# VHH binders against Asparagine synthetase domain-containing protein YML096W, part 7

Target 1, 314 residues: Asparagine synthetase domain-containing protein YML096W, of Saccharomyces cerevisiae (q04489r210to523)
Amino acid sequence: YEVTSEIDLNFTSLSEVSKNLYAVLRDSVKKRVESIHPRHIENSPIAVLFSGGIDCSVIVALICEVLQENDYKCGKPVIELLNVSFENPRTGLFPSDTPDRKLSINSAKTLQNLYPNVDIKLVEVDVPYDEYLKWKPFVINLMYPKQTEMDLSIAIAFFFASRGRGFLTSLNGERTPYQRHGIVLFSGLGADELYGGYHKFANKPPHELVEELTRQINNIYDRNLNRDDKVIAHNGVEVRYPFLDEYVIKLSTAEIPINFKVNKLILRKVASQYLKLDGISSEPKRAIQFGAKSAKMTKDGNKHGTDLLKENRN

## First folded at step 22 (VHH; from N6 with R98K Y106Q)

Design P2
Fold by ESMFold2, look of step 22:
Structure P2 (fold): chain B 314 residues (1-314), chain A 122 residues (1-122)
Amino acid sequence: as target 1 above (314 residues)
Amino acid sequence: EVQLVESGGGLVQPGGSLTLSCAASGFTFDYYELAWYRQAPGKKRELVAGISRSGYTKYMDSVKGRFTISRDNAKNSVYLQMNSLRAEDTAVYYCARKTPYSSEQQGTFDYWGQGTLVTVSS
C-alpha cells in the first residue's frame, strides 16, 4: 500500500471522508461479527482487547450497532472488554493505579450507557508480579525469534489480556472472579498506523508522515501480528482486525488526506460524529506496555525497550 | 455488609511506636488492594501506605522506613506498624479498600473504616 500525499488545507472534505470511513469500517466490523456462527453469538460473548482508547472503543460501538440490527434469541448479547494491568515493582503502581485501567473504566461506562441492550462486561485482568514471573519464561519462548525487552513487555501484556482471567466489578464495588468465554477476539490494531496515532507522528511534516505511515502499514504483519498471534493463539482465541480489512486500508491510504492523519483526527471525527464517543479520551493512545505498566517491570529502571533480554545472554 | 474496623490508635510520645489493625468483613478480602489513609485536623485525607493483592507495598515519602503495612488474608486483616512517631503523624487513620472507581464512574460509594485516632505528643 501507498499512503496519499494529498493535503486538504481547508478541511473541505472532512465531513464526506469521515462518512466514507465510517461506512467501510462499519462494513468491516459487520462482516467480522456476522461470520461468527449464530449459535456462538447467541451462546457466547464477543471479546475485545480493550485499553479504553478511541480505537477499541470505536470497535466496541460498531459491534454494538451490528448486534442491534438483529433480534437474538438470548436476552442480551454479551461483549467482554479485556483490560490488563500489572503490578509494577519499578514504579510501585498497583493494577488499579494504571492509566489503562482508569481510562478503561470511564470508556466502558460511556459504552454501557450508549448501548444498554448489550451486556458490556469490563473484565479487569489484574496480573500479580509473581504471576508475571511464572509465565515470563514461557512467553519469551513463544515470541522467539523476537527477543528484546520491548517485545517481551508487549507480548506478556497480550498474553494475559487474551487469557482473560480477571474480575468483574459491580456498581457497589463488589468484585467477582471472571473468565473470558468469548473465542472471537476483536483488536483495534492498525488504527495507529493508518491514522497517525503514535506520539512520534504528532509533529512530522506531511512528506515524512506519508513515508512513515506507508512503512508502518506495510510492515504491520512482521512487526506486530507475528509476535502477538503466537501468544494470543495459545489462549485459544481467534483474533479479528477490523482496521486491517482490505477496503478499510485501501480507503484509508488512498482517499484520506494526510493532514487528517495527525493524532487520529479522522478516526476521532468518525467517533464523535457517528458513534457519540466524544467523551472518550482525546489523548494519543499509549502502547499497551506503558498503559498496562508492563514496560520496564524490573526494579532496574535503566533498561531500554531495545535491550536484549538478559536470559538470552546465558 | 462491607465493614472495616480500625483499632490500635492512642496517645504516644514522640519516637514511640503503635500498631494499627483493621478487621475486614462482608467481602472477599483477597480480591482487593488495601490502604491506610490519614487526615489531620483541617487537612484532606492523604494516602499513607498501600498494599497490593499479593503483598507488595508503597508508602508516602514522609513515612518510608518508619511505617510498615502488611496484610493477613487468612484473618482478613491489614496492619500498619508505625515506628519513630513524630508530631506531624498526628491524625485520624483510616483503613480503606482501594478502588479505581469514583462516584462519577459507578455511582457514589466509598469503603472506609470509622478511623482510629493517633496523637503524638508529650
Scores: ipSAE 0.553, ipTM 0.807, lowest interface PAE 2.0, mean pLDDT 83
Fold by ESMFold2, fold request of step 24:
Order: sequence, then structure tokens, then C-alpha cells
Structure P2 (fold): chain B 314 residues (1-314), chain A 122 residues (1-122)
Amino acid sequence: as target 1 above (314 residues)
Amino acid sequence: EVQLVESGGGLVQPGGSLTLSCAASGFTFDYYELAWYRQAPGKKRELVAGISRSGYTKYMDSVKGRFTISRDNAKNSVYLQMNSLRAEDTAVYYCARKTPYSSEQQGTFDYWGQGTLVTVSS
């Protein structure tokens, strides 16, 4: 794929482009929901990797819209929002303190209010440090040949999120242990690469942004799927990626002016204009390892994400 | 019914020590992070120390090295060992279930004890 260098300084096409993006995103989600047999939807939840950010919230809202178009035998369909947070001894942060947990609580409440006829469950996947240590060697083995500290911090977060073991919290603050039941798992992967979501893009001139986003979307299978698929598949889920739909990528790379791809401007416009996600559309983006606080969990002090992992412990 | 009952407060000389205890009932203790807060007259309530479900701890800067939070899951109890007490530690101390939910966003599910008064005075 090749990202257009087109610039629309007066934003004259913003409304038209927003409408077109909403349409292809809705179609992408719709066909990915409809490939699930209706009997399974009525009996089994749909799961979503959920950080509370705009990417996953747009996906949840679109799933809810698709579900509302259908009559199901069993009443309310169920969506499981899988939010992971780590106990981090280096920083002293508890799972309740993480940015993703706080954002996810707010975003889940917004979505629950918008879609009262869908049973939207926020699954709080809290990871104690000793559970992290127990599974760390296993995840390192699964993600081979990827073997950096950054790879581990991302893969371990996806491992525990997709395992889906955590708590539901009632209005009274009562926590109940909960295990994910959904086998189909939706992911917001692709949105940052298509719409300029990473902080490092914020001040690039347009020609550098075009080159960087082109590189990012073309590398996404090697960077993310080689690492993540093996880890997620271990937990018995089938992952779906609405932003990586052929028509979504083609429209996003060829037809959206580059100046609409700064800090996900176009995606935030779709969220506010078509999905009533105004509060969520204003939140800054964090990579999963920083939002879940899985980055730099070692007590070594000077490790960096590109450092190679140690193979053994004495 | 969720209950948190603090005890162990009292009058102590500067440099002295106290152990605060909190007995919990009416909920599954092991599912929650716990914390001690304090409030001096005319001041905002502030977090003193927290303890995770697995026993990892954190402290406000002014009490690090002097206070130790601990939990005993078998006794459904949380403790605060307070050493090298100073006049500025004078406050009512509360134990609570720690929560990421604000009272404004999900209603009231943050449960507090009645508090125990600690007075540090000559």
C-alpha cells in the first residue's frame, strides 16, 4: 500500500471523507460479526481487546449497532471488554492505578449508557507480579523469534488480556471472578498505522508522515502478527481486525488527505459525528505496554525496549 | 454488609510508635487492594499507604521508611505500623478498599471505616 500525499488545507472534504470512512468501517465490522453463526451470538459473548481508547471504543460501538439490527432468540447479546493491568513493582503501581484501567472504566460506562440492550461487561484482568513471573518464560518461548524487551512487554499484555481471567465489578463495588467465554476476539490493531496515532508522528512534516505511515501499514503483519498471533491463539480465541479490512485500508491510504491523519483526526471525527463518542474521541493514545504498565517491569533500572532478553536465570 | 473497623489509635509522644489495625467483614477480602488514608483538621483526606492483592506496598513520600502497611488474608485484617511519629502525623486514620472508580462515575462502592484518632504530642 502507498499513503496519498494529498493535503486539504481548508478541510473542504472532511465531511465527505468522514462519511465514507464510517461506511467502510461499519461494513468491515458488520461482515466480521455476521460470519459468527447467530446461534453462537445468542449463546456466547463477543470479546474485545479493550483499553478504553478510541480505536477499540469505535469497534465496540459498531458491533453494538450491528447487533441491534438483528432479532435474537435469547434476548441481550453479550460483549466482553478485556482490559489488562499489571502490578508493577518497579513503579509501585497497582492494577487499579493504570491509565488504561481508568480510561476503560469511563469508556465502558459511556458505551453501556449508549447501548442498554447489549450486555457490555468490563472484565478487569488484573495481573499480579508473581503471575507475570510464572508465565514470562512461556510467553518468551511463544513469541520466538521476536525476543526484545519491547516485544515481551507487548506480548505479555496480550497473553493475559486474551486469557480473559479477571473480575467484574458491580455498582456496589463487589468484585466477582470472571472468565471470558467469547471465542471471537476483536482488536483495534491498524488504527494507529492508518491514522497517525503514535506520539512520534505529532510534528512530522507531511512528506515524512506519508513515508512513515506507508512503512507502518506495510510492516504491520511482521511487526505485530508474528508476535501476537501465537500468544493469542494459545488462549483459544479467533482474532478479528476490522481496521485491516481490504476496503478500509484502501480508502484510508488512498482517499484520506494526509493532514487528516495527525493524532487520528479523521477517526476522532467519525467517532464524534456518527457514534456519539465525543468524550472518548478526545483522549490521548498510549501503546498497550505503557497503558497497561507492562513496560520496564524488570528491577535492572537501565533496560530499554530494544534490549535483548536474557535466556536464563541463575 | 461491608464493614471496616479501625483500632489502635491514641496519644503518643514524638518519636514513638503505634500499630493501627483494621478488621474487615462482609466481602471477599482477597479480591481487593487496601489502603490507609488520613485526614488532619482543615486538611484534605490523603492516601498514606496502599497494599495490593498479592502484598506489594506503596507509601506517600513523607512516611516512607517510617510506616509499614501489611495484610493478613487469613484474619481479614490490614495493619499500619507507624514508627518515628511526628506532630504532623496527627490525624484521623481510615482504612478502605482501594478503588479505581470515582464516586462521580459509578456511584458509591468505596467503603471506609469510622476512623481512629492518632495524636502525636508532647
Scores: ipSAE 0.561, ipTM 0.808, lowest interface PAE 1.9, mean pLDDT 83
Fold by OpenDDE, last read:
Structure P2 (fold): chain B 314 residues (1-314), chain A 122 residues (1-122)
Amino acid sequence: as target 1 above (314 residues)
Amino acid sequence: EVQLVESGGGLVQPGGSLTLSCAASGFTFDYYELAWYRQAPGKKRELVAGISRSGYTKYMDSVKGRFTISRDNAKNSVYLQMNSLRAEDTAVYYCARKTPYSSEQQGTFDYWGQGTLVTVSS
């Protein structure tokens, strides 16, 4: 794929481009929801990897719309939002203090208010440090041949999130254990790569942004999916990627001006114009290892993301 | 009904030690993060120490090395061991249960005890 270098300084095409993007995203989600056997939808909730960002929020909203339109259940359909947070001894933060947890709570509330006819459950997956250590060797084996600290930080977050063991918290603060049982999991992967969502993209000149986004989208299969799919599949979950739909990628790379791909501006426009998601934070997204605080999980020493994993070393 | 009951407060001399206890009831104790707060006269309530579900701890800077927070899930209790007490530690101490859901601020503590008074004076 080739990312366009076109710039629309006056934003004259923003309305039209956002309309087109909404159309292809809607269709992408619709196809993926409708491919699920109705009995599965009736008996098992759809799950979404949920950081609270605009990408996963858009996915949730679109799923809700599809479910309401098709009326799959006699009762209230259920969607599970899977949010993972780590106890990190380096940062000293508790799971409830992570940026993604805080964001997920706010975004979940927004979605729940927008779609009262859908039972949206925020599953708080808390990962104690001891649990991290226990499963670390196993995850390392699963993600092979990926062998970096960064890979581990990301893979292990997906592992625990997709496992779906956590808590539901009521409005009055009551926590109840909860286990995900669904077999279908939606991911917002691709949104940050398509629309410049990562903080590291901030302040890049247009030509550099074009180059970076081109690189990101073309390498996403080798860098991300090869790792992530393995660890998620272990938990018996099939992952679906609406943003990686062929039509979504083609339109996004070729037809959206590059200045609309700063901090996912175009996606935010879609969200506000068509999904009433104006209340979602405009803060650039942190990568999952930083948002969930799974990076550099050590009591002693300093690790770098580019470091290779060593045997018998934490 | 959720209840937190603090005990162990009292009058101590500077350099002395005191252990505060908090007994919890009405909820599953091991599902929650816990904390101790204190409020001195004319001052705002401040976080003294927190403890995660797994026993990780955090402290305000002024009490590091002197205070220790711990929990006993079997007894539904959280403790604050206070050593090398100073006059500035004089306050009403509260135990609290944390919830991520608050109408005012996300990640706040939602239940508090009645408090126990700690007075450090010569």
Scores: ipSAE 0.817, ipTM 0.914, lowest interface PAE 0.6, mean pLDDT 91
Fold by ESMFold2, last read:
Structure P2 (fold): chain B 314 residues (1-314), chain A 122 residues (1-122)
Amino acid sequence: as target 1 above (314 residues)
Amino acid sequence: EVQLVESGGGLVQPGGSLTLSCAASGFTFDYYELAWYRQAPGKKRELVAGISRSGYTKYMDSVKGRFTISRDNAKNSVYLQMNSLRAEDTAVYYCARKTPYSSEQQGTFDYWGQGTLVTVSS
């Protein structure tokens, strides 16, 4: 794919482009929801990797719209929002302190209010430090051939999030243990690469941004999916990536002016204009290891994200 | 019916020690992070110490090395051992479940005890 270098200085096409993106994203989510075998939807929830950010919130809203078009035999459909947070000895943070947990609580409430006929469950996946240590060697083995401290910090966050063992919290603050039931898991992967979501893009001139986004979307399978898919699949889920639909990528790369891809402007416009996600559309984006606080968890002195890991198999 | 009952407060001289206790009932204790907060007259409540579900602890800077938070999941209790007390530690101390939820999101304030008064005076 090649990202267009077109610039729309007056933002004259913003409304039309956002409408077209909304339509293509909705079709992408619809195809991925409707391909789930009907008995699975009837008997089990749809799961979503959920950080509370705009990417996953747009996906949840679109899933809800698709589900409301379909009647099911009993009850109302269930969506499981899987949010992971770590005890981190290096940062001193508890799971309740993490940025993604706080953002996820706010975003889940917004979505629950918008879609009262869908049972949206925020699953708070809290990871104690001793649980991290227990599973660390196993996840290192699963990541092969990826071998860095940064790879581990990302993979272990996805491992625990997709395992989906945590708590639901009721309106009165009561927690009940909860295990993910959904076998289909939706991911917001691709949005940062398509719409310029990473903070390191903020000061690039347009021509350099075009080259960077083109490289990122063409390399996304090597950089992200090889590590993440193996870890997530271990937990018995099938992962779906609505932003990586070929029609979404084609429209996003060829038909959205480059100046709409600074800090996800176009995606934030879709969220506010078509999905009533105004409060969420202004929230910052974090990579999973920084939002869940799984980065640099070791207390074994000073390590860097590029340091190689030792493989441990038991 | 959720209850948190603090005890162990009192009057001590500077340099003295106290142990605060908090007995919890009406909820599954080990599902929650717990904390001690304090509030001096005319000041806002501040976090003194927190303890995670697995027993990992954290402290405000001014009490590090002097205070120790602990929990006993079998007794549904959380404790604050306060050593080397100073006049600035004078406050009502509250035990609470630590939560990332706001009152608008839960419809309630964090569940708090009634507090126990600690007075450090010569």
Scores: ipSAE 0.604, ipTM 0.827, lowest interface PAE 1.7, mean pLDDT 83

## First folded at step 23 (VHH; from P2 with T108V)

Design Q5
Fold by ESMFold2, look of step 23:
Structure Q5 (fold): chain B 314 residues (1-314), chain A 122 residues (1-122)
Amino acid sequence: as target 1 above (314 residues)
Amino acid sequence: EVQLVESGGGLVQPGGSLTLSCAASGFTFDYYELAWYRQAPGKKRELVAGISRSGYTKYMDSVKGRFTISRDNAKNSVYLQMNSLRAEDTAVYYCARKTPYSSEQQGVFDYWGQGTLVTVSS
């Protein structure tokens, strides 16, 4: 794919471009929901890898719209929002302290209010440090050949989310253990690469942004999907990636002016204008690994996401 | 009914030691992180120490090395061992069940004990 270099300085096409993106993205979600047999939807709930950010919240809202088109015979549909938080001795953070958990609670409440006919369950996946240590070597082996601290932080968060084991919290603050049994997960992967979600690109000249986003979307399988798919498939689940639909990528790269891809402007516009996610659309982007603080899960001091893992060998 | 009952407060001399206990009932203790907070006269309530579900701990800077939080899941209890006490440690100490939820915004209620007074004076 090749990202357009077109610039719309006056934002004259913003409304039409956002309408087109909403339509293509809704169709992407719809066909990924409808490819699940209807009896499985009613019997095996859909889950979303959930950080409370705009990417995953848009996916949840679109799934809810698709589900409302159907008349399910077995009560109201269930969606499981899987939020992972780690116990981190180096930073001193407990799962309840993480910004990702707090954002997810607020975003889940917004979505629950918007879609009262869908049972939206926030599943709190708390990971003790000893569980992290127990599974770390196993996840490293699944990641081969990817061997950076950032790769590990992403893969291990997906590993624990894909197990589907956590807590539900009632309005009274009471926690109940919860185990999902469904096999379908939705992921917001791709949104950063399509719509410029990484902070380091906010001030780049347009030509450099075009080159970087083109590189990122064309390399996403080797950088992200291979790592994530292997880890998630180990737990017997299938992941759906609505942002990586061929028509979504084609429209996003070729037809959205590059200046709409700074800090995910176009996606935030879709969220606010078509999905009533105004409060969420103003929140900072959260990736599951960044909001879960997994990139800092070592006692060796502060490590950057690009540092090689200490256990790398020939 | 969720209950947190603190005990062990009292008057001690500077440099002394005191052990606070908190007995929990009415909920599944193992599912929660616990904490001790304190409130000195005329000041805001502040986190003193926290303990995770698996036993990892954290402390405010001024008490590190002097205070030790622990939990006994078999007894549904959380403790605060306070050594080398200072006048600045004088406060009402509260046991709390930690939550990321806010009762004012989402209708979720936190629960705190009634508090136990610790006075450090000569």
Scores: ipSAE 0.556, ipTM 0.811, lowest interface PAE 1.9, mean pLDDT 81
Fold by ESMFold2, fold request of step 24:
Structure Q5 (fold): chain B 314 residues (1-314), chain A 122 residues (1-122)
Amino acid sequence: as target 1 above (314 residues)
Amino acid sequence: EVQLVESGGGLVQPGGSLTLSCAASGFTFDYYELAWYRQAPGKKRELVAGISRSGYTKYMDSVKGRFTISRDNAKNSVYLQMNSLRAEDTAVYYCARKTPYSSEQQGVFDYWGQGTLVTVSS
């Protein structure tokens, strides 16, 4: 794929481009929902890797729209939003203290209000530090050959989120243990690479942004999917990636002006204009991504996400 | 009905020690993070110490090294051991069940005990 260098400084195509992106994203989600065996979709929840950010919230909204088109004869359809938070001994943050958990609570409430005929469950996957330490070597082994602290942070968050062991919290604050039942997991992977979601892209000149986004989307299998596939498949799930649909990528790379791909502008426009997600789309300061805080949980607090992992060989 | 009952407050001289206890009932204790807060007259309620579900702890800076929070999941209790007490520690101390949910906007309630008074004075 090759990302267009076209610039639309007057934003004259913004409405038309956002309409076209919405349509192809909806089709991508629809075919990925409808390819679930009918017995599974009527008897099993759909799960979503959920950080409360715009990527996953758009996917949840589109799933809900597809589910409302169908004639379900028994009960409400169920969506499980899998949100992971870690105890962090270095910072003293408990899972309840994390900004990511608080954002996920607010985003889930917005989605629940928009789609009252879908049972949207926020599964709070709280990971104690000793549980993290117990599984850390196993996850490192599964993600081979990836070896950076960034890779570990992402992979271990996916491991615990896809395991799906956590709590539901009722309106009166009562927590009950909950185990994910959905075997199909939706992921927002690809949105950062297609629409310029990483902070390091924010101030690049257009030519450099074109080159970087082209590199990111063409290498996403080797970089991101290889890291994660073995880890989340271990938990007996099948992951679907609506942003990586062939038609989504083709439209996004070839037909969306490059200046709409700064801080996910075009995706935020779709969210606000077509999905009523204004409250979620207005929080761009936090590049909400799995794993970043686990890199700072180690005894060696000076590590960065690109540092190589240290292993005792004896 | 969720209940948190504090005990162990009283009058103590500077440099002395007290142990506060909080007995919890009406909810599954192991599912929650717990905390001690305090409120001195004319001041806002402030977090003194917290303890996670697995027993990891945190403290406000002024009490580190002097106070120890602990929990006993078998007895549904949380404790605050206070050593080397200072006049500035005088306050009503509250046991609390922590929540990330807004009690105002989402219908989730924060639960607090009635408090126990600690007075540090000669």
Scores: ipSAE 0.601, ipTM 0.826, lowest interface PAE 1.7, mean pLDDT 82
Fold by OpenDDE, fold request of step 24:
Structure Q5 (fold): chain B 314 residues (1-314), chain A 122 residues (1-122)
Amino acid sequence: as target 1 above (314 residues)
Amino acid sequence: EVQLVESGGGLVQPGGSLTLSCAASGFTFDYYELAWYRQAPGKKRELVAGISRSGYTKYMDSVKGRFTISRDNAKNSVYLQMNSLRAEDTAVYYCARKTPYSSEQQGVFDYWGQGTLVTVSS
């Protein structure tokens, strides 16, 4: 794929482009929901990896729209929002203190209010440090041949999130243990790569942004999916990536001006215009390892993301 | 009904020690992070110490090395051992249960006890 270098300085095409993007995203989600066996939809919730950001929120909203349009079962359909948060001794943050947890709570409330006919459950996956240490060697083995600290921090977050063991919290603050039931898991992967969602993209000149986004989307399979799919699949769930739909990628790379891909401007436009998600935070997204605080899970903090894992050196 | 009952407060000399206790009831104690807060006269309530479900702890900088938070799940209790007390530690101390949901506020909400007064004075 080649990302266009076109710039629309006057934003004259924003409305039309956002409409087109909404259409292809809707269709992407729709076909992925409808491909699920009816018995599974009737008997099992749809799960979503959920950080509270605009990307996963858009996916949840689109899923809700599809579920409301299609009567799959008698009763209220269930969506499980899987939010992972780590106890990190280096940062001193507890699971309840992580940026993603806080964001997820707010975004989940927004979505619950928008779609009262869908049972949206925020699953708070809390990962104690001891449990992190316990499963660390196993995850390292699963993500092979990936061998960096950054890979570990990402993989282990997906491992625990997709495992889906956590808590539901009621409106009155009562916590109840909960185990994910959904066998199909939706991911917002691709949104940041397509629409410039990462902090590191901030303040890049257009030509550099084009190059970076081109690199990101073309390497997403080798860099991300090979690692993430393996780890998530271990937990018995199938992952679906609406943003990595061929029509979504083609339209996004070729037809969306580059200046609309600053901090996911175009996606936010879609969200506000078509999904009433204007209440979702406009802050740039943190990568999962930073949002969930799974990065540098050591007391000394001397590790770098590019460092090779010590276990693989022996 | 969620209840938190603090005890152990009182008058103590500078350099002295005091142990605060909080007895919890009406919820599954093991499912929650816990914390001690304090509020001095004319000041905002501030986090003194927190303890995770697994027992990891965090402290405000001014009490590090002097205060120790601990929990006993079997007794549904959380404690704050305070050593080397200073005049600036004078405050009402509150035990808190952390929860992400509140009927009144968005975000993290804490249930509080009635508090126990700690006065450090010569």
Scores: ipSAE 0.813, ipTM 0.913, lowest interface PAE 0.6, mean pLDDT 91
Fold by OpenDDE, look of step 23:
Structure Q5 (fold): chain B 314 residues (1-314), chain A 122 residues (1-122)
Amino acid sequence: as target 1 above (314 residues)
Amino acid sequence: EVQLVESGGGLVQPGGSLTLSCAASGFTFDYYELAWYRQAPGKKRELVAGISRSGYTKYMDSVKGRFTISRDNAKNSVYLQMNSLRAEDTAVYYCARKTPYSSEQQGVFDYWGQGTLVTVSS
């Protein structure tokens, strides 16, 4: 794929482009939801890797729309939002204190309010530090040949998410243990790569951004998908990637002006214009995504995401 | 009914030690994070110490090294060992259950005890 270098300085095409993106994203999600055999208990409910950010929130909203269009005879459809949070001895943060958890709670509430006909459950996957340590070596082996701290952070989060063990909190604050049984998991992977979601890209000139995003989307299979699929598949869960739909990628790379791909502007426009996610769409991307959650958890670690894992250092 | 009942407060001299206890009932104790708060006269309530489900702890800076929060899930209890007490530690101490569910209202805690008074005075 080649990312276009076209610039729309006046944003005259923003409305039309956002409309088109919404259409292809909707279709992407629809295809992936409808391919789930409702009769198979194993495939229900649908889950989403959920950080509370715009990417996963857009996916959740689109899923809800698709579900609402389908005449479910058997009651209120269920969506499980999987939010992983780690205990961090270094920072003293508990799972409930993490920015992602807080964001996820707020975003979940927003989504719940927007789609009252869908049973949206926020599954709080709390990972004690000892459990993190316990599974860390296993995940490292599983994600091979990826060997960076960032890879580990992402992989281990996905591992615990896909395991599906967490808690539900009622409106009254009552917490109950929860075990997910569904086998289909949706990921927002691709949104950052397609729409310039990484902070490091925000100050790049257009030509550099084009090059970088072209690199990102073309390398996503090797950099991300293989790792993520292996880790998640271990738990018997299959991952679906709406942003990596052929038509989504084609439209996004070739037809969306490059200046709309700064800090996911075009996606935020879609979210606000078509999905009523204004509150979520305006929330800045936090550095602590899935990849950063487990980073620097160790007392000793001024570790960078690009650092190689010690176990893999020759 | 969820209940938190504090005990162990009292009068102590500067440099002294005191252990506060909080007995919990009416909920699954090990599913929740717990915390101790204190409120001094004329001051806002402040977090003193928190403890995760797995037992990891956090403290306000002024009590680090002096106070220790612990929990016994078998006894549905949380404790606050206070050493090297200072006059500024004088307050009503509250036990709280932390809920991950942030209601619009700032309160990460859904249940509180009645509190126990700790007075540090010569």
Scores: ipSAE 0.408, ipTM 0.760, lowest interface PAE 1.1, mean pLDDT 88

